# Ledger of designs, part 8: VH-VL binders against q96ev2r1098to1170

Target 1, 73 residues: q96ev2r1098to1170
Amino acid sequence: CVVSVEGLSSSTTDAQLKSLLMSVGPIQSLQMLPQQRKAIAKFKEPAHALAFQQKFHRHMIDLSHINVALIVE

## First folded at step 23 (VH-VL)

Design b2
Fold by ESMFold2, fold request of step 24:
Structure b2 (fold): chain C 73 residues (1-73), chain A 120 residues (1-120), chain B 112 residues (1-112)
Amino acid sequence: as target 1 above (73 residues)
Amino acid sequence: QVQLVQSGGGLVQPGGSLRLSCAASGFTFRSYTMYWVRQAPGKGLEWVSGISGSGDDTHYADSVKGRFTISRDNSKNTVNLQMNSLRAEDTAVYYCAKGPYWSSGYFDYWGQGTLVTVSS
Amino acid sequence: DVVMTQSPLSLPVTLGQPASISCRSSQSLEHSSGETYLDWYVQKPGQSPQLLIYLGSNRASGVPDRISGSGSGTDFTLRISRVEAEDVGVYYCMQALDTPFTFGQGTKLEIK
């Protein structure tokens, strides 16, 4: 249901990451944590969170490989 | 529209230092990865270094790691390559190149090239 | 590092005839996102390199449709369906899946 995205470029905007998340499925929320180069996003469907992790883990954005993890709440 | 104008270069002795600069215009500079690629006389292209839009992430070819430093000044729209401990094999034309928006990879615009000659 | 191998290294071609350049990578250039991290460039005599094909098969702005890229996995091809005099130059493939990015050796296309 919830993913963390780490290794984000410090110039990554809310709109950029939201667009990437929405390419997989609708999201419920997005929290940017720029000091940690991190974001936490919740998908409306848990299957989309898994699909996002599988599709984009270690994807290279702005010369950084992002780490996508599923979060247990 | 998009322009990459290079400066610096020249003749330097082995062990010396040189700084290359690349001035960008026609795009929102801080949103794009920037790169240096070199070409030794009569040889093919060799990727040298890359820098993220923010400047937080830098990468280097093994042949230059520890000797070259890529940097950028997003207020001046410049990317620079500081080259230290230069060797004869660093003799090449150096190109700066622009990556895609909020991504990494292909170089859609290239500078005009700057010759660096390392010779006694 | 990912090794890129081009073939042929020298390509004499008759005007108006097709040409093909092969590029093989030491590792797959496919990412689970669906993107293929292979690009093609040409360096015409006395000029800077310029992008022809990006992400496997997309033509860069201003590149004519007679020039195309294809392939997947580790095997890629640049095709020129009808060679014109302005196509003379050295063609390079490059992988951008992982740093350091790496180029093939280049293929010199000449009119015979």
Scores: ipSAE 0.383, ipTM 0.858, lowest interface PAE 2.1, mean pLDDT 91
Fold by ESMFold2, fold request of step 24:
Structure b2 (fold): chain C 73 residues (1-73), chain A 120 residues (1-120), chain B 112 residues (1-112)
Amino acid sequence: as target 1 above (73 residues)
Amino acid sequence: QVQLVQSGGGLVQPGGSLRLSCAASGFTFRSYTMYWVRQAPGKGLEWVSGISGSGDDTHYADSVKGRFTISRDNSKNTVNLQMNSLRAEDTAVYYCAKGPYWSSGYFDYWGQGTLVTVSS
Amino acid sequence: DVVMTQSPLSLPVTLGQPASISCRSSQSLEHSSGETYLDWYVQKPGQSPQLLIYLGSNRASGVPDRISGSGSGTDFTLRISRVEAEDVGVYYCMQALDTPFTFGQGTKLEIK
């Protein structure tokens, strides 16, 4: 259910990333860690976490390829 | 209205330095990637450098890596290219270009171009 | 680096006739997000380059319907359905999948 997103620009907003996550499915939570260029999000459905990772891993945002990983709870 | 207005070109000897500037208006500058692209006389386009909206990430073509530095001042809405150790092969028209919002890639607006000539 | 190869490099066309320009990349420009990182530009005589097509097939603002982009993977095509005098210029494809971004060699379109 949980993904980590790394390689985010330090100016990435909650709203920007939430929109991207929600393009795949509803989320339960989002934790922004901008100083680490990282975020952690939990989807309501595990299949959406997998779909997000498959769809957006290495997507280029703001000249950085983001790294999306599934986190085992 | 998006505008990119360039300055700083000219004639310089090999080994010299120049600083190019690009003044942006008509958009929220800090939210967009910015780029430099050059064109040698009679030749095609060559991507030179790019900088993220935040300035966190910079990238360079191998031909200029270590000699050129891209930078931006989001308080003045400028992107700059510091060109050091210039060579005759760096002679070109240099364009600044604007990328998309919170993304990378396609250049929807371009500056007018600035000629840099490196010769004795 | 991703190598971009255009053909033809010179394209004389009769006014009112269609034109096509091919662009091939050394690796796929498709991302799993469904986006295609291939753009097209034109540089008209004496002007800065202008964006025509972005992300494979999307027409930039102000670009007429007679200009379109298509293709996927490593093979892409810019098509002008009816060439007009204002279409004279040099056309470039560019990949934006990975830095350094790279252009094709350019295709010079001329009226014959």
Scores: ipSAE 0.427, ipTM 0.868, lowest interface PAE 1.6, mean pLDDT 91
Fold by OpenDDE, look of step 23:
Structure b2 (fold): chain C 73 residues (1-73), chain A 120 residues (1-120), chain B 112 residues (1-112)
Amino acid sequence: as target 1 above (73 residues)
Amino acid sequence: QVQLVQSGGGLVQPGGSLRLSCAASGFTFRSYTMYWVRQAPGKGLEWVSGISGSGDDTHYADSVKGRFTISRDNSKNTVNLQMNSLRAEDTAVYYCAKGPYWSSGYFDYWGQGTLVTVSS
Amino acid sequence: DVVMTQSPLSLPVTLGQPASISCRSSQSLEHSSGETYLDWYVQKPGQSPQLLIYLGSNRASGVPDRISGSGSGTDFTLRISRVEAEDVGVYYCMQALDTPFTFGQGTKLEIK
């Protein structure tokens, strides 16, 4: 149920990324790692994590293509 | 209303330098990507450079890489283009352009344009 | 780089008649997010370029509904249902899927 999002703008807010994540499904947690231009999000449903990865991988945000990967727990 | 007001430019000899500036108003500047697009006399449009809202990422056309530098000052709502080692083929009207919120994909507002002429 | 090819490059049109401009990309401009990174711009005589259509088919603010964008994948079309005198100018398609963003050659629309 966990995805990593890399390549984010260092100024990306929790609200911005949360909105993007929630467009696919509800999330359980979101951890922003601005120094790494990264975030880790946990969806409530595994299917939504997969859907988010498939839908938004290489999506251009703020002139940067984000990398979305599934984290296997 | 959104406004983009450009300044700078002019006539310069080959190898010279110029700095273009674009002052933005009417929107939350730091949340939007900004771009430079140019148009040689009687020619089409050519994308030159882009900078993310945060300024973390900059991109350049191959034709200007290593010579041009895009920058922004979000405290002053300005985006700039430093042009060094100018060549005759850099002669063009340069436009400042605004991108969409926290994203990319189009230029919804444009500056009035600034003529840059590189000639000996 | 993504190559954008427009046709025709010159488009003389009689007032009141429809106009159509084609734009082809060297690779698909569709993203898995559902967005299509193809824009249309027009540069009217003596003016800065202005946005007409963004992300494939969305009209920019102030653009009349007689102007529309359509297409998918690598083939796109800008249509003007009834050409008016104010439509004179050069039209450009542009891809924004990846940097460098690239424009078509431009299509010069003139009144016959």
Scores: ipSAE 0.834, ipTM 0.956, lowest interface PAE 0.6, mean pLDDT 97
Fold by OpenDDE, fold request of step 24:
Structure b2 (fold): chain C 73 residues (1-73), chain A 120 residues (1-120), chain B 112 residues (1-112)
Amino acid sequence: as target 1 above (73 residues)
Amino acid sequence: QVQLVQSGGGLVQPGGSLRLSCAASGFTFRSYTMYWVRQAPGKGLEWVSGISGSGDDTHYADSVKGRFTISRDNSKNTVNLQMNSLRAEDTAVYYCAKGPYWSSGYFDYWGQGTLVTVSS
Amino acid sequence: DVVMTQSPLSLPVTLGQPASISCRSSQSLEHSSGETYLDWYVQKPGQSPQLLIYLGSNRASGVPDRISGSGSGTDFTLRISRVEAEDVGVYYCMQALDTPFTFGQGTKLEIK
């Protein structure tokens, strides 16, 4: 149910990324790691994590292609 | 209302330098990507450079890599293009352009353009 | 780099008649997110370029419904249902799927 999002702009806000994640499905948690240009998000449903990865991997955000990966717990 | 007002440019000899500036207003500047696009006399449009809202990422056309530098000052709502080692083929009208919110994909507003002429 | 090819390069049109411009990309401009990174711009005489269509088929603010964009993958079309005098200018398609963003050659629309 967890995805990592890398390649985020350092100014990306929690609200912005949360909105993007929520467009696929509800999330349980979101941790922003701006110094690493990274975020870790947990979806409530595993299917949504997969869907988000498939839909938004390499998506252009603020002129950066994000890298979305599933994290196996 | 969104406005992009450009300044700088002019005539310079080959090998010279120029700095273009674009002052933005009417939107939350730091949340938008900014770009430079040029048009040689009687020719089409050519993308030159882009910069992310945060300034973390910059991109350049191969034709200007290593010579041009795009930068922004979000405290002043300005985006700049430092052009070094100018060549005759850099002669063009340069346009500042605004991208979409926290994303990319199009230029919804453009500056008035600035003529850059590189000639001996 | 993605190569954008427009046709025709010159488009003389009679007032009131429809116009169509084709734009072809060397690779698909569709992203898995469902977005299509193809824009249309017009540069009217003595003016800066202005956005007409973004992300394939979305009309920019102030753009009349006479103008529309369509297409998918590598083939796109800009249509003007009834050409008016104000439509004179050079039209450009542009891909923004990946940097460097690249424009088509431009299509000069003129009134016959």
Scores: ipSAE 0.844, ipTM 0.956, lowest interface PAE 0.6, mean pLDDT 97
Fold by OpenDDE, fold request of step 24:
Structure b2 (fold): chain C 73 residues (1-73), chain A 120 residues (1-120), chain B 112 residues (1-112)
Amino acid sequence: as target 1 above (73 residues)
Amino acid sequence: QVQLVQSGGGLVQPGGSLRLSCAASGFTFRSYTMYWVRQAPGKGLEWVSGISGSGDDTHYADSVKGRFTISRDNSKNTVNLQMNSLRAEDTAVYYCAKGPYWSSGYFDYWGQGTLVTVSS
Amino acid sequence: DVVMTQSPLSLPVTLGQPASISCRSSQSLEHSSGETYLDWYVQKPGQSPQLLIYLGSNRASGVPDRISGSGSGTDFTLRISRVEAEDVGVYYCMQALDTPFTFGQGTKLEIK
């Protein structure tokens, strides 16, 4: 149920990314790692994690292509 | 109301330098991508450069890479284009343009344009 | 780079008649997110360019409903149902799927 989102702009806020994630489904947690331009999010449903990865991988946000990967727990 | 007011430009000899500036107002500047687009006399539009809201990411057309530098000062709500090693083919009206919120994909507001003439 | 090709380049139109401009891209402008990164702009005489349509089919603020954008993949169309005098200008399509963003050649709309 976990995805990593890399390539985020340093100006990306928790609220912005949370909104993007929740457009696919509800999340349990979101951890922003701004120094790594990265975030880790856990969806409540595994299907939503997969859907988010498929939908937004290589999506351009703020002139940066984000890299979305599923994290196997 | 969104406003983009440009300054700078003018006449310069080949190999010279100019700096364009665009002052933005009416929106949360740091949350929007900004761009420069140019138009040679009697020609079409050409994308020149873009910069992310934070300024961390910059992109350039191949025609200006290594010569032009886009930058922004979010404390002053300005985006700039430093133009070095100017060539005759850089002669154009340059426009600054605003992107969408925390995104890219279109330019919903444009500056008034600034003429840059490179001629010996 | 993505190449954008417009047709026609010159478009004389009678007032009140419809107009259509085609824009083709060298690769699909659709993203898996469902967004289509194709915009339309118009530059009216003596003015800066202005946004007409964004992300394929969305009208920008203030754009009348007689102007519409459609298409998918690599083929797009801008339509004006009833051309008015204020529609005179040069129309450009632009892809924003990937950098560098690229414009079509422009289509000059004039009144016959």
Scores: ipSAE 0.844, ipTM 0.956, lowest interface PAE 0.6, mean pLDDT 97
Fold by ESMFold2, look of step 23:
Order: sequence, then C-alpha cells, then structure tokens
Structure b2 (fold): chain C 73 residues (1-73), chain A 120 residues (1-120), chain B 112 residues (1-112)
Amino acid sequence: as target 1 above (73 residues)
Amino acid sequence: QVQLVQSGGGLVQPGGSLRLSCAASGFTFRSYTMYWVRQAPGKGLEWVSGISGSGDDTHYADSVKGRFTISRDNSKNTVNLQMNSLRAEDTAVYYCAKGPYWSSGYFDYWGQGTLVTVSS
Amino acid sequence: DVVMTQSPLSLPVTLGQPASISCRSSQSLEHSSGETYLDWYVQKPGQSPQLLIYLGSNRASGVPDRISGSGSGTDFTLRISRVEAEDVGVYYCMQALDTPFTFGQGTKLEIK
C-alpha cells in the first residue's frame, strides 16, 4: 500500500525520510515532492503502510507535524 | 562544542522595540530547531517562540503573537527575536535554546540569557 | 494550551535523602510513535536552565543515574534517589506535544 507524507520540512532529504520509512518495513518506491512539502511512498507490504501511518501520523519533524495518509492506487 | 552566544537587550520604554540575537556554533545550525524562552524576575520559565531549521515554520506563545517575530539567518548561524510594542510584562531574561530536528522539545543547549527591561 | 501543574512548589530535602517532584498535564503527552513529549529541566542558582530528562525518561548527557524520570499519560515524576548539594535549583517540567510548549510552575529544591 501507498502512503502520503505531508507537512515535511523543506530541508528533509530523501535519505532522511527513507530511513524513517524503512524503520517500519521495506519500501518499493519513494517520490519526493519538496515544493508541496510532500512525499509519496509505497511499502512492499500493505501492513507496513498501515503501521507507518499509525506510528508516525502527527509526528513532529523540524517543528512541523507530518500528516500521514493511506492512499488507494 | 555547542555554544549559543546572545546579544541585544537593555532598557526600553513601553511601546518600544528591541532585537535580540543569538549566535550559534559547534553544530550544523540549519539542521536544528531554535527557540526563545523567557523568565520574568522571580518567576518561572515561559516558552516564547520557535523556528524550524529551514525557517519555514514559526510558532509563538499567545502572549507575544503579533508583536514578536522570530527569524534565522542560516548563512550567519544566527537566530533573532524582533520584539515590537513592548509592554511592562515583557520584562524578563530571554534565553535562546537549541532543539532537535527529528523530535519535539528537549532543549539541550541554552544561551547565557539577555535581560530586557520595559519601564517608563 | 496544555496546562502543566507541578507539586510541590517548594521542596526542602536533607542531604542524602530521596526527592520526588510531580508534574501533571491537562492532556495526554503520549504519541503513537511511542514517544512521550515531557522534558525536565533544572535551573541552578545563577545559571541558565539545563536539560535533565527528555522524552519522558531519557537522561541527558552528563546527568547522573540517581536522577530519573518516569510516568505516562498525564502523570509524571522526577526522582532524585540521593540528594546532593549540587542538586539545589528550580526544576521545571515542559510538555512538547504541540505548540505553544508549556512549562510547569517550577519546584524549588533546597537543602534543609
């Protein structure tokens, strides 16, 4: 399954966000959309996408709460 | 090692303005959140303002919102607090503090403090 | 805004004895990430504040293990297992769940 991560600081790199995503499980892809303060990531397992959303929704990074949502492909 | 060296402060009349500055060294400045915390004479700590490492996000206590502006210059490694429309209740020692990128709170390094006195 | 309430506000302690400071928040400081957004600071006489405990129970660098933080939800405790003269100061809890961050009123620890 696919997650969107919104509210990212403009200074957050793909390597930094990848590390956070992979702390939950392996990912298939990551697309950074820094102008929108957003990223889209696909986990190899749908359960990991759900776990990431549950664990990190409203987590504070660089004084900004991120918004994590599950996306239907 | 990490150092936060403050400057500015002093005596001003009500309605006046002051600009506080905090010079940072010993860490990658743009990768850390920065804050101002104040302490009125004989009183406890009050969080005043915070700014993200990128500068994209700023936050203020209700007591200062609209009057104070936090800013940072990542090329000079400084965080600043512009204080306008000062009132007697703004009299305090002002501290700058360093916070984390990946989490919230925990101000692990603090400046030496700068006294601001607002009195007619 | 989250209200933080400390007790006691004044804490005279005999050297070598334990001390406990209570901090209560008006809302839960827990996050589903497993983090607890509660920090403790001490301000020793004539000094800037310094971090003691972060994210509920983690000890900051240089803080001895006789000082610990515990608690969850809305109830938190700072414990000093054996008070030493260097522990004199004012102790503050702070919530960092959301802005504006807020401090408790402070607890003045003194040697009696």
Scores: ipSAE 0.509, ipTM 0.876, lowest interface PAE 1.3, mean pLDDT 92

